VH-VL binders against a2ajx4r71to235. Designs and how they scored, part 26

Target 1, 165 residues: a2ajx4r71to235
Amino acid sequence: GRCNFEDRLCSMTEDQTLQPGWTRRSGIISNSPPFWDHNGNISAHFLALVSRVDSISSNLRSRIFLPTNDQQVCQITFYNFSSNQNGKLIAGLQTLCGDPIEHLWQKTEILQSRWERNVITVQSSQQFQVIFQAQMLATHGQEEVIAIDDISFSSGCLPADVCQT
Short names: E, the ipSAE of ESMFold2; O, the ipSAE of OpenDDE; V2, 0.75 times the mean of E and O plus 0.25 times the DockQ between their complexes.

## First folded at step 12 (VH-VL; framework fv_tislelizumab)

Design q6 (at its last fold request DockQ between E and O 0.03; V2 from the best seeds 0.00; counts 0 for: pae O 7.6 > 2, off the site)
Fold by OpenDDE, fold request of step 16:
Structure q6 (fold): chain C 165 residues (1-165), chain A 117 residues (1-117), chain B 107 residues (1-107)
Amino acid sequence: as target 1 above (165 residues)
Amino acid sequence: QVQLQESGPGLVKPSETLSLTCTVSGFSLSSYWVHWIRQPPGKGLEWIGVIYYSGYTYYNPSLKSRVTISKDTSKNQVSLKLSSVTAADTAVYYCARDSYYEGMDVWGQGTTVTVSS
Amino acid sequence: DIVMTQSPDSLAVSLGERATINCKSSQSVSSYVAWYQQKPGQPPKLLINDASTRESGVPDRFSGSGYGTDFTLTISSLQAEDVAVYYCQQYYSYPYTFGQGTKLEIK
């Protein structure tokens, strides 16, 4: 599946345990970075977490996937944009067994306010969800942004029959 | 025509390594997963592990430290090794075929392994 | 691990009558449940997969139902050859786990 956020959050869900922070934006409806999506389209949408004063954290969860196999590799592709100096974006795996999030990818450095493509390979013996966790410390009035766009799951990522809640 | 057949020594001494071979026919190991399952006398079934097309393996955590599953596709054979055996490892051992999350549709007849001094 | 619990442990049913075996999982396993029949001295035989899909060659009197945590195997009209131990199994996640088995006999 693919999620370019043109249709709300697609199959992604935002954790309700944290304060909602992710907002669907575009270069047209927002004058804050980024001013375009990963393709340079100013009208296309992406998901952004913006912090100006307070610390903020928010998680995005994928649908549930079956345990992986070697017939087809499960790969996740996504684009991220970061203008934050005091933030972190993590792509992780969480099983349905209540295990802590396993960090598969993380970015803590300033990314010079540009979109970057990322590819993650997932291997899991358990039913799992992919978690995008964004964290930003207080910015003391300086606007900072973490944005995500065009999340895609390869054919090797097989969704479970259980509906996402 | 599809068959799996377990083979190996029926008697293993404690602390030794149990080695079994599953010989398949009627299908290719390149197209099916193979599971190992065991059944102690008079008891239920315990899943040991699985080997995928490429040789990737998943093991039961309860046995992971002692179990090794491998295969030779050209020989149509899947191997099971269980180290440091005890009396608790006495069981009928089965290998079974699985396409992909479709259940284990074909089983071998099983081979009895007794751990005894 | 996901625990599969069958009920009852043993069941006696008259010929031609309905036999019902239940299986409960410790957590939701969606429809990723299989049922096996094992006769003495034989390996398990797959009867049902995906909770309700009958395996090829399995008589129509066998049926499976359920989703989530509660599953049922039903034999609509018990035959003499149905005497066996039946196992449910989840393949929702590794490790695969089986129920403890239900011994079905003729009353």
Scores: ipSAE 0.017, ipTM 0.585, lowest interface PAE 7.6, mean pLDDT 90
Fold by ESMFold2, fold request of step 16:
Structure q6 (fold): chain C 165 residues (1-165), chain A 117 residues (1-117), chain B 107 residues (1-107)
Amino acid sequence: as target 1 above (165 residues)
Amino acid sequence: QVQLQESGPGLVKPSETLSLTCTVSGFSLSSYWVHWIRQPPGKGLEWIGVIYYSGYTYYNPSLKSRVTISKDTSKNQVSLKLSSVTAADTAVYYCARDSYYEGMDVWGQGTTVTVSS
Amino acid sequence: DIVMTQSPDSLAVSLGERATINCKSSQSVSSYVAWYQQKPGQPPKLLINDASTRESGVPDRFSGSGYGTDFTLTISSLQAEDVAVYYCQQYYSYPYTFGQGTKLEIK
């Protein structure tokens, strides 16, 4: 059925114009950290961008949300595991008019040993999408990873209706 | 049951390579990973590096490329090599296991290494 | 590197009284702080992980608290066997880093 955005991940899409880079991984298939999802489960899946011989940048984009209001706060909850010396993970907003992405949160060049839970409060006077952008420079050594798990939107993040054919 | 034990020469000459072995028993390396930590006499603790069962490693930048950590799964051993040692490398060296939820919960007894002469 | 700063450097507490050791990180480490006890000639012994979770076999008088950058180890009723050096340690990111230690003595 329809996503209510409480404690659930709604469908995220990768930008069509970028080289596809995010993959679903689990600890079972990983040769580099993380070897578990944020719950410590080796078989559970998370999204990962893995370093390559060439630099890569990839966006994940949410559905469109209505402007925020003061009655129920719109919050994004997600877990990140960044294990890289040559990368950057950004969480931000973009309005439908193609405005520049507003950066709300970022993580750079960190070798995490554990997943971190993040909560971001969103404020926008226009309809918007949430963007997770990962950037990874080419590496000469061991595999580097940017991973994200369990993206969810609070009830104050109101979906915009879509037209049905 | 669960045990880690460090072994190696107690005296190492300057400029040589320090080589230590951590022998593990009573747990699976697939569920735990192994760290090396050192403690100079009368001083605090310094993390050296880590190896996961996959062979994936991270090292303390303060030691740069002087450190190599490796494993020999057939012998249940994790090895530490530290090249080009000086008197500053004199310390008690520990290995310790780590897991996702428990931190470094079991440590070896430590082995004292003196860099002299 | 994330710097872990303990206070005080030494602490003298009467038997049966409360001892409190503080640890501050130079940046947020979430809840990923461990506390160790080290007695002379022995390796460090893990007391607390995840800021507040007692390791198995650790007496109830030991408790930990904190989140982000400020962490506390409390011994609610000091016993003679608690004389040791105590270290906090973050395991949020590599390199793992330790506080400088707090020497706990009986007054």
Scores: ipSAE 0.652, ipTM 0.844, lowest interface PAE 1.2, mean pLDDT 86
ESMFold2, look of step 12: ipSAE 0.007; ipTM 0.492
ESMFold2 (binder alone), look of step 12: mean pLDDT 93; pTM 0.953
OpenDDE, look of step 12: ipSAE 0.005; ipTM 0.613
ESMFold2, look of step 13: ipSAE 0.479; ipTM 0.816
ESMFold2 (binder alone), look of step 13: mean pLDDT 93; pTM 0.953
OpenDDE, look of step 13: ipSAE 0.000; ipTM 0.603
ESMFold2, fold request of step 16: ipSAE 0.007, 0.007; ipTM 0.533, 0.501
ESMFold2 (binder alone), fold request of step 16: mean pLDDT 93, 93, 93; pTM 0.953, 0.953, 0.953
OpenDDE, fold request of step 16: ipSAE 0.014, 0.000; ipTM 0.631, 0.565

## First folded at step 13 (VH-VL)

Design n1 (framework fv_ramucirumab; at its last look DockQ between E and O 0.06; V2 from the best seeds 0.00; counts 0 for: pae O 9.4 > 2, off the site)
Fold by ESMFold2, look of step 13:
Structure n1 (fold): chain C 165 residues (1-165), chain A 117 residues (1-117), chain B 107 residues (1-107)
Amino acid sequence: as target 1 above (165 residues)
Amino acid sequence: EVQLVQSGGGLVKPGGSLRLSCAASGFTFSRYWMNWVRQAPGKGLEWVSSISYSGSYTYYADSVKGRFTISRDNAKNSLYLQMNSLRAEDTAVYYCARDDYYGMDVWGQGTMVTVSS
Amino acid sequence: DIQMTQSPSSVSASIGDRVTITCRASQGISSWLGWYQQKPGKAPKLLIYDASSLQSGVPSRFSGSGSGTYFTLTISSLQAEDFAVYFCQQDYSYPYTFGGGTKVDIK
């Protein structure tokens, strides 16, 4: 499912209890880029990780999915925005057996003027979660931002728990 | 109705300073990013600088960093470019332009800056 | 910096001709490319945004296409008022950069 973050974190959960972690903001109240969501709507919300003076690291986790297969492709679609030169955003995969996070996609060191749409394909022989990991180094007093909007999972991403019916 | 009117150009010697102004009317100025773009005589377009809605974020071409300062006064609906330590290669027509996220959709008429001994 | 390479540098054409101008980015820029028209002594005018979206008030004979690193502007049937210089410009990341321009001249 798609999440536009108008009300909450949707079905994603945040690992780190660091405050502030990922926060919901809109272009209307922002003092830093982005000043609008990926549709150009200044009143719509997106998730942002913001750093001014402290280094920040935070993970955002999906629900658990069943193993993938070749006939029904599991794809993750999301938009990203980055106004930092000292950070990274990673999309990855973690299985339930405690394996390290497998990195599927990464973005670093780009000062963007616009949101970018991304699609990544997940392949896993085990149950898994999708992880968005952001890291930003301390800055010299200016806000730097990593933002995500409209995370969605294709129909080939099958929930391990079917209580969503 | 929507308009950007420029002023403040002229002739200046190398090493001198000049301040360009751009007055906005017919739209809510404080909701738009603004740009400066220049064009040397007989040459193409070169982006110079951008400024966010509130002025909190500014961006500059490498050729002007440290010498030019973009600023805005939202109460006066005005955009400015302070140009210091001017060089002959800064000679150009300077345009202010409104950025509506999708492109520079409204442009000023241009102001000539000539840097010459 | 993202370099924008525009070709051809000039085109001689007649009214009614189909004109195609290309623009190549040194890195992927998604679809965040604009096309601008400039007539002598005047400010540039936005024609196309997001590679293919027509700006309000621009005639439908103008069209744009492309994504990633390769983009085109097409004028399907050239009119007298279309003789101008055309610039592509990426707004994917700072610093913004323009192509070198394509002059469309009367034959």
Scores: ipSAE 0.008, ipTM 0.599, lowest interface PAE 8.9, mean pLDDT 81
Fold by OpenDDE, look of step 13:
Structure n1 (fold): chain C 165 residues (1-165), chain A 117 residues (1-117), chain B 107 residues (1-107)
Amino acid sequence: as target 1 above (165 residues)
Amino acid sequence: EVQLVQSGGGLVKPGGSLRLSCAASGFTFSRYWMNWVRQAPGKGLEWVSSISYSGSYTYYADSVKGRFTISRDNAKNSLYLQMNSLRAEDTAVYYCARDDYYGMDVWGQGTMVTVSS
Amino acid sequence: DIQMTQSPSSVSASIGDRVTITCRASQGISSWLGWYQQKPGKAPKLLIYDASSLQSGVPSRFSGSGSGTYFTLTISSLQAEDFAVYFCQQDYSYPYTFGGGTKVDIK
């Protein structure tokens, strides 16, 4: 499956509890970078987490997937954008047994405030969700943005409709 | 059916110009990056140019930069390659190809461009 | 620019043979590598993307592996329709670049 956030969050969900989380933005409606999606479209949407004063953190969760198999690799492709240095984006794996999030990928470095393409390979003997966790520290008035766009799951990522016990 | 149908090309003298076209059907054209790739007779593949689905981003091989222009008309589901100041070494079969972010998964049938005096 | 060095340039094989083609990148490209098959007079066909992901509709006898700077395409048991030219291509960064190609011929 593919999620370019043109249809809200597609099949993904956001863990929002106490703090504002991810917002669906575009270059047209945003007052902060990025001013276009990963494809250079100013009208296209992407998901962004914006911090101006306070530290914030938010999780974006995929649908549930079945255990991976050896026949076809489960790969996740996504684009990320970061505007400042005090942010961290993590892509992790969480089993449906309440286990901690296993970090598969993380980025803390800012590369000239542009969209970057990433690929993650997933192996799991249990049902799992992929979690994108964005964290930003307070920067005393400086706006920071972490954005995600065009998340794709390869055919090797087998969707599950229900939790298998 | 997802397909790309090419037109244009032909024989031109050095210094001349040609415009290639690529018509897309069977998919939402505006949601894909597009590419031009060429292949000289008996040679390998050479990437020529890419364009984002909005046209906001364009990329060119050094060999064609300043001479070729990639463009698209999403309302017409069409991709174009304007080739100016053509050289003998530009002689090749030119392919348009859809980029699905994983690779070029759909290709046109190719069109021959021959630059010769 | 990222140079893609493909080897061998040609290989003769028989039906049923295991065929391996390699591609080396002049710098790390992670898994941003695709493999294409091209038959005479035809456009290339995508076989493998992201180094190891099989394109839809491609037979399972094709497989890709590798990461960083070294990649391989393997045909586990060569079939008659597999005689063609194969190309690797990096899409890590622009300019996109292809390997020189490998011609798989009948022995």
Scores: ipSAE 0.011, ipTM 0.604, lowest interface PAE 9.4, mean pLDDT 89
ESMFold2 (binder alone), look of step 13: mean pLDDT 95; pTM 0.960

Design n2 (framework fv_ramucirumab; at its last look DockQ between E and O 0.04; V2 from the best seeds 0.00; counts 0 for: pae E 10.1 > 2, placed apart)
Fold by ESMFold2, look of step 13:
Structure n2 (fold): chain C 165 residues (1-165), chain A 117 residues (1-117), chain B 107 residues (1-107)
Amino acid sequence: as target 1 above (165 residues)
Amino acid sequence: EVQLVQSGGGLVKPGGSLRLSCAASGFTFSRYWMNWVRQAPGKGLEWVSSIYYSGSSTYYADSVKGRFTISRDNAKNSLYLQMNSLRAEDTAVYYCARDDYYGMDVWGQGTMVTVSS
Amino acid sequence: DIQMTQSPSSVSASIGDRVTITCRASQGISSWLGWYQQKPGKAPKLLIYDASSLQSGVPSRFSGSGSGTYFTLTISSLQAEDFAVYFCQQDYSYPYTFGGGTKVDIK
């Protein structure tokens, strides 16, 4: 069972929240967009954060990685989908346990409900985790969605066990 | 067979109104964006309006804001464009188009709207 | 608004020719560009989405490439049925905008 940091999604964990967080979804069981994954496959699964009434926020957290080196680049590849502009998705870096998240990437744009591929380069002299932070403000009407699919880490992202101080 | 069948249109004097209809069949209408796109005689394509799959959000070209209203009835698998305060420059063939979030993959046959005195 | 500039405005070509049409965006649009074919008296038909993805049922002689601000549609070996007008269209941001069109005529 090890993560293929080049071509596979690594296991991610969700920070504790008071509301339902990220769920595994497909187009078949969705009554809101996206109705298919980034490959156009209605049956394939993706992770979704969904809100209809209340504002919600949630973090999705990677395993801990060792400091990066200059010889092989640590890159994060993922696809994202957003159904409205009331939400915000951030990809960030947390270098010490419990430290503030350093924002490496974020998405805010005119509403365009489309899967987008992203590549982020990480450089860190300390151990780190990658954090996806999503926030959706209260919406009116039908469900609104932020979704992520196919998170992968390049070979330069070397796993570790614990944070350093 | 997936299909969009349009109706409405015709000749109208400046300042008049028309309502265009677009009936969908052969697919789950409520899962798709819908667009209106127009083409003046001998000219290129111009996006006019879009409506979210649920009808909750609508978008308009600046040239039609305040005059045109896009709407949908998901129970009847139908898309509408209410056009008020029509002007000569609104003369065009109007197409409805299904959007699968990547492109307009299914188009209606087009409805001619002519605005002249 | 994002202006889409398409060139050439027309092409005269023979069956079997390679035809290339270009489209430039006034600002970056990632890969969010579609190509449409329109024959006289007919609605447009989607050929390519996301700059390079071939729509189902479209012959493989059609291909698209590009990202950012510069995009191409290529017909590798022109067939009799390919004489039409071709439009590029961005769906990166509202308002959606089309290029001015390229008419491909028989030589």
Scores: ipSAE 0.008, ipTM 0.574, lowest interface PAE 10.1, mean pLDDT 80
Fold by OpenDDE, look of step 13:
Structure n2 (fold): chain C 165 residues (1-165), chain A 117 residues (1-117), chain B 107 residues (1-107)
Amino acid sequence: as target 1 above (165 residues)
Amino acid sequence: EVQLVQSGGGLVKPGGSLRLSCAASGFTFSRYWMNWVRQAPGKGLEWVSSIYYSGSSTYYADSVKGRFTISRDNAKNSLYLQMNSLRAEDTAVYYCARDDYYGMDVWGQGTMVTVSS
Amino acid sequence: DIQMTQSPSSVSASIGDRVTITCRASQGISSWLGWYQQKPGKAPKLLIYDASSLQSGVPSRFSGSGSGTYFTLTISSLQAEDFAVYFCQQDYSYPYTFGGGTKVDIK
């Protein structure tokens, strides 16, 4: 499946247990970067977490997937944008509901004001969710943004609808 | 096994310099922010410095700003702390610690730094 | 800077006791608070992150609660291996700051 956020959150869900804050934005309606999606489209939507004063942390969760197999690789592709170097974006794996998130990918090098393409390969012997966690420390008077766009799961990512307990 | 192994430190006179090293193994070093935390004998923990990916961003406690320099070599899986103009109050066990933004979940074994005339 | 005030500085307890340690922040830090355990001659060990999340491998007798400016670490039933010094730490903003520590010793 593919989620370009033109249809709200698609099949994704926001985990608001700590700090809710993901907003669907576009270059037309946003007063802060980015002012276009990963394709440079001003009207197209993307998901953004914005912090101006307070530290924030929020998760975006995928649907549940079945264990992966060796015959068909499960790959996740997504674009991210960061306005500065004070934020952190993590792509992780959660096999059981409530279990700690296993880090698969972390945003380390920041290309300011640029969309970056990322590809992650997932291997799991158990059912799993993919979790995108954005974290930003509080800064004094500086607006910070982490944005995500066009999340896609390859055909090797087999959907499930039951949380593994 | 995820591990941080420290080296360096020792006895130095006030005004002197030391360089601490921290070697990482068992994880992708370049994907983590790193910290230095120190603890004076019989005292509590004090954050000293943090470094982001590639070393492009660094943070320092006011007590060490302008004297200490944190750096990293991702190719060598190594973290460093260059300490200049050392003072008696810098005497402490220094720890390197991995920061995954949830907390400092992996620590080195610590290195004693003694500044004394 | 954000000051972290930890209390008590020390507590004497027996095995099986419920022990509660508090940490107060000079300003709101949301849930950006961690708890660490440190034994003599050893590096600190992360117990709790995000105020209430149990670190992997940590016994369930440890729990954290709170948000904003007031936080607590609770050991529901103290075990022999729990005698140590405990520290809170905020990672809400730089500079990171620790509480003064709480020594849990044998009564």
Scores: ipSAE 0.007, ipTM 0.596, lowest interface PAE 9.3, mean pLDDT 89
ESMFold2 (binder alone), look of step 13: mean pLDDT 94; pTM 0.956

Design n3 (framework fv_ramucirumab; at its last look DockQ between E and O 0.03; V2 from the best seeds 0.00; counts 0 for: pae E 11.9 > 2, grease 19.9 > 18.9, off the site)
Fold by ESMFold2, look of step 13:
Structure n3 (fold): chain C 165 residues (1-165), chain A 117 residues (1-117), chain B 107 residues (1-107)
Amino acid sequence: as target 1 above (165 residues)
Amino acid sequence: EVQLVQSGGGLVKPGGSLRLSCAASGFTFSRYWMNWVRQAPGKGLEWVSSISWNSGYIYYADSVKGRFTISRDNAKNSLYLQMNSLRAEDTAVYYCARDSYYGMDVWGQGTMVTVSS
Amino acid sequence: DIQMTQSPSSVSASIGDRVTITCRASQGISSWLGWYQQKPGKAPKLLIYDASSLQSGVPSRFSGSGSGTYFTLTISSLQAEDFAVYFCQQDYSYPYTFGGGTKVDIK
């Protein structure tokens, strides 16, 4: 199945792991920010990467998209939150299965602990996936969070069935 | 204490093979990307290969593609580099390094590989 | 591949001097630039990540700046333990590449 071009999430999956990386969370159960989603709703869910004991990392991967065209712009819209000054969230592009990831966007500074809206424009002459890479450095005893909400792909991001390489 | 301890270096003739090992302790190895970086005697640093935490992504420098194989065993907290068809230009100190997305923040002590007839 | 060019190749300096090392990328790499210190016979040590962020445990006399294609590492007051070789490295895209290194020697 095709991705709905108005979808906020387009079949995002986590790379295979022995432990859950990204989890659905709400503000109700968190001992640290965020205490609500980007709309201010304490009960609404967002995707969170949470660490307290050790550094953690995880990748969140989109479905495969067809090459972009000049008629409609492929844009990724998402909200992010980070409680960790050493936390890093990167949006990257990977063409053809196994190609190097090109980093398109990053969040490296925590000027204020708040939800921020981001828009990234993608251009690719080949089939591609969008990869969110996150890592947090944590001190023992402090809960650190990177959160993402409301990922959507504009109509210019055309779904593909599989990577044929 | 976060630590990477390397082994497996040595002298080998051109065309030979060697396997390098890197043992991790003091952190959750299965959550980190790992790298191999080498340094020829008296020369600068050259990235060799990277592997994702679950082995789902693997990258090689062009100079080693098809000859070297990076792998990891998360149950044993160990990273490996299988080096086949070795050439004189592969002579270097080989470092394993943990990738924090902020850079390579933990390095092994280095293992010398000498390829000479 | 993104080529990283360091300047100078070496510098002689005294304790207390300000030392500046530059690194140029052949293409834009945003802020995805790290600085590493290496002493003889030892593994490299990460000093600066994301062009300007100081790695934990690194003295504040080290600072980094720059974006795009031009980057600078500064040691504000050189200490005895700072005599080493310094490398820049981009982690913007594979293959990751290092600069050629800058040796900081005692004058």
Scores: ipSAE 0.008, ipTM 0.527, lowest interface PAE 11.9, mean pLDDT 79
Fold by OpenDDE, look of step 13:
Structure n3 (fold): chain C 165 residues (1-165), chain A 117 residues (1-117), chain B 107 residues (1-107)
Amino acid sequence: as target 1 above (165 residues)
Amino acid sequence: EVQLVQSGGGLVKPGGSLRLSCAASGFTFSRYWMNWVRQAPGKGLEWVSSISWNSGYIYYADSVKGRFTISRDNAKNSLYLQMNSLRAEDTAVYYCARDSYYGMDVWGQGTMVTVSS
Amino acid sequence: DIQMTQSPSSVSASIGDRVTITCRASQGISSWLGWYQQKPGKAPKLLIYDASSLQSGVPSRFSGSGSGTYFTLTISSLQAEDFAVYFCQQDYSYPYTFGGGTKVDIK
């Protein structure tokens, strides 16, 4: 499945228990970068986490997927944007609710004010969710942004029809 | 059939200008990033420029910044490279290439650009 | 900029030989590495993407491996049509950069 955030969060969910987090934005709506989505469309939507004075962290969760198999690789493609080097975006794997999030991806160098393409390969013997965790530290009132767009799961990522506990 | 067909190029004096064209067919052009890559005679490949689907993102190699302009016309399924202030070191075969999510999977046939006095 | 150092610059081999080409990145690029084959007078052809994924239509004798800063392209059994120049390329970040190329010629 693909999520370009034109239809709210698509099948994604946000953990709002921690802090106010991701907001759906566009170049038309936003008062801060980015002023267009990964496609350069000013009207298209994306998710953005914006920090002004406080440190913030928020998780975006995928739907639940079945264990991966050797027949077809599960790949996740997404675009990320950062206004500076102070933000962190991590893609992680969580098998069960409450389990530690295993870090699968973290880009060490961010192209400032650019949308970047990323691909992650997921392998899991258990049912899992993919978690995008954004974190920004307060930096003297400077506004910072982490944005994500166009999350795509390959056909090898099999959605779970029933939650397995 | 998915293909890119190039035109333009030729011989030009230093300081001159050329415009390269790349016509796409067999695929939805507007759904792909596009690239220009060049290769000097007997040398390796050098990335020149990239352009996003709606031209919202454009990147240039430092060697051509301020001199070259990449553009596209999605209605015409065409990619362009306007080359100004050409230098001898710009002499190369220039390729347009489709940028898939995983790499440059479709290439034009190349166009020779020769900058010489 | 990310520098891509490719080695060897050339290798002489025979049909049936195992050929290995290496590419080193000046910094970590995860798996954002592609391998291309180029024959004289022709445009490059994508062989491997994402460091180890075989492009559709490419023979299985080609394989890629590696992550981070060290990558390899292997031809398990060299065929006549495999004599060409091979390039690695990172698409981790702009500017995109290529390795210097490796010429695989007949021994």
Scores: ipSAE 0.011, ipTM 0.605, lowest interface PAE 9.7, mean pLDDT 89
ESMFold2 (binder alone), look of step 13: mean pLDDT 95; pTM 0.960

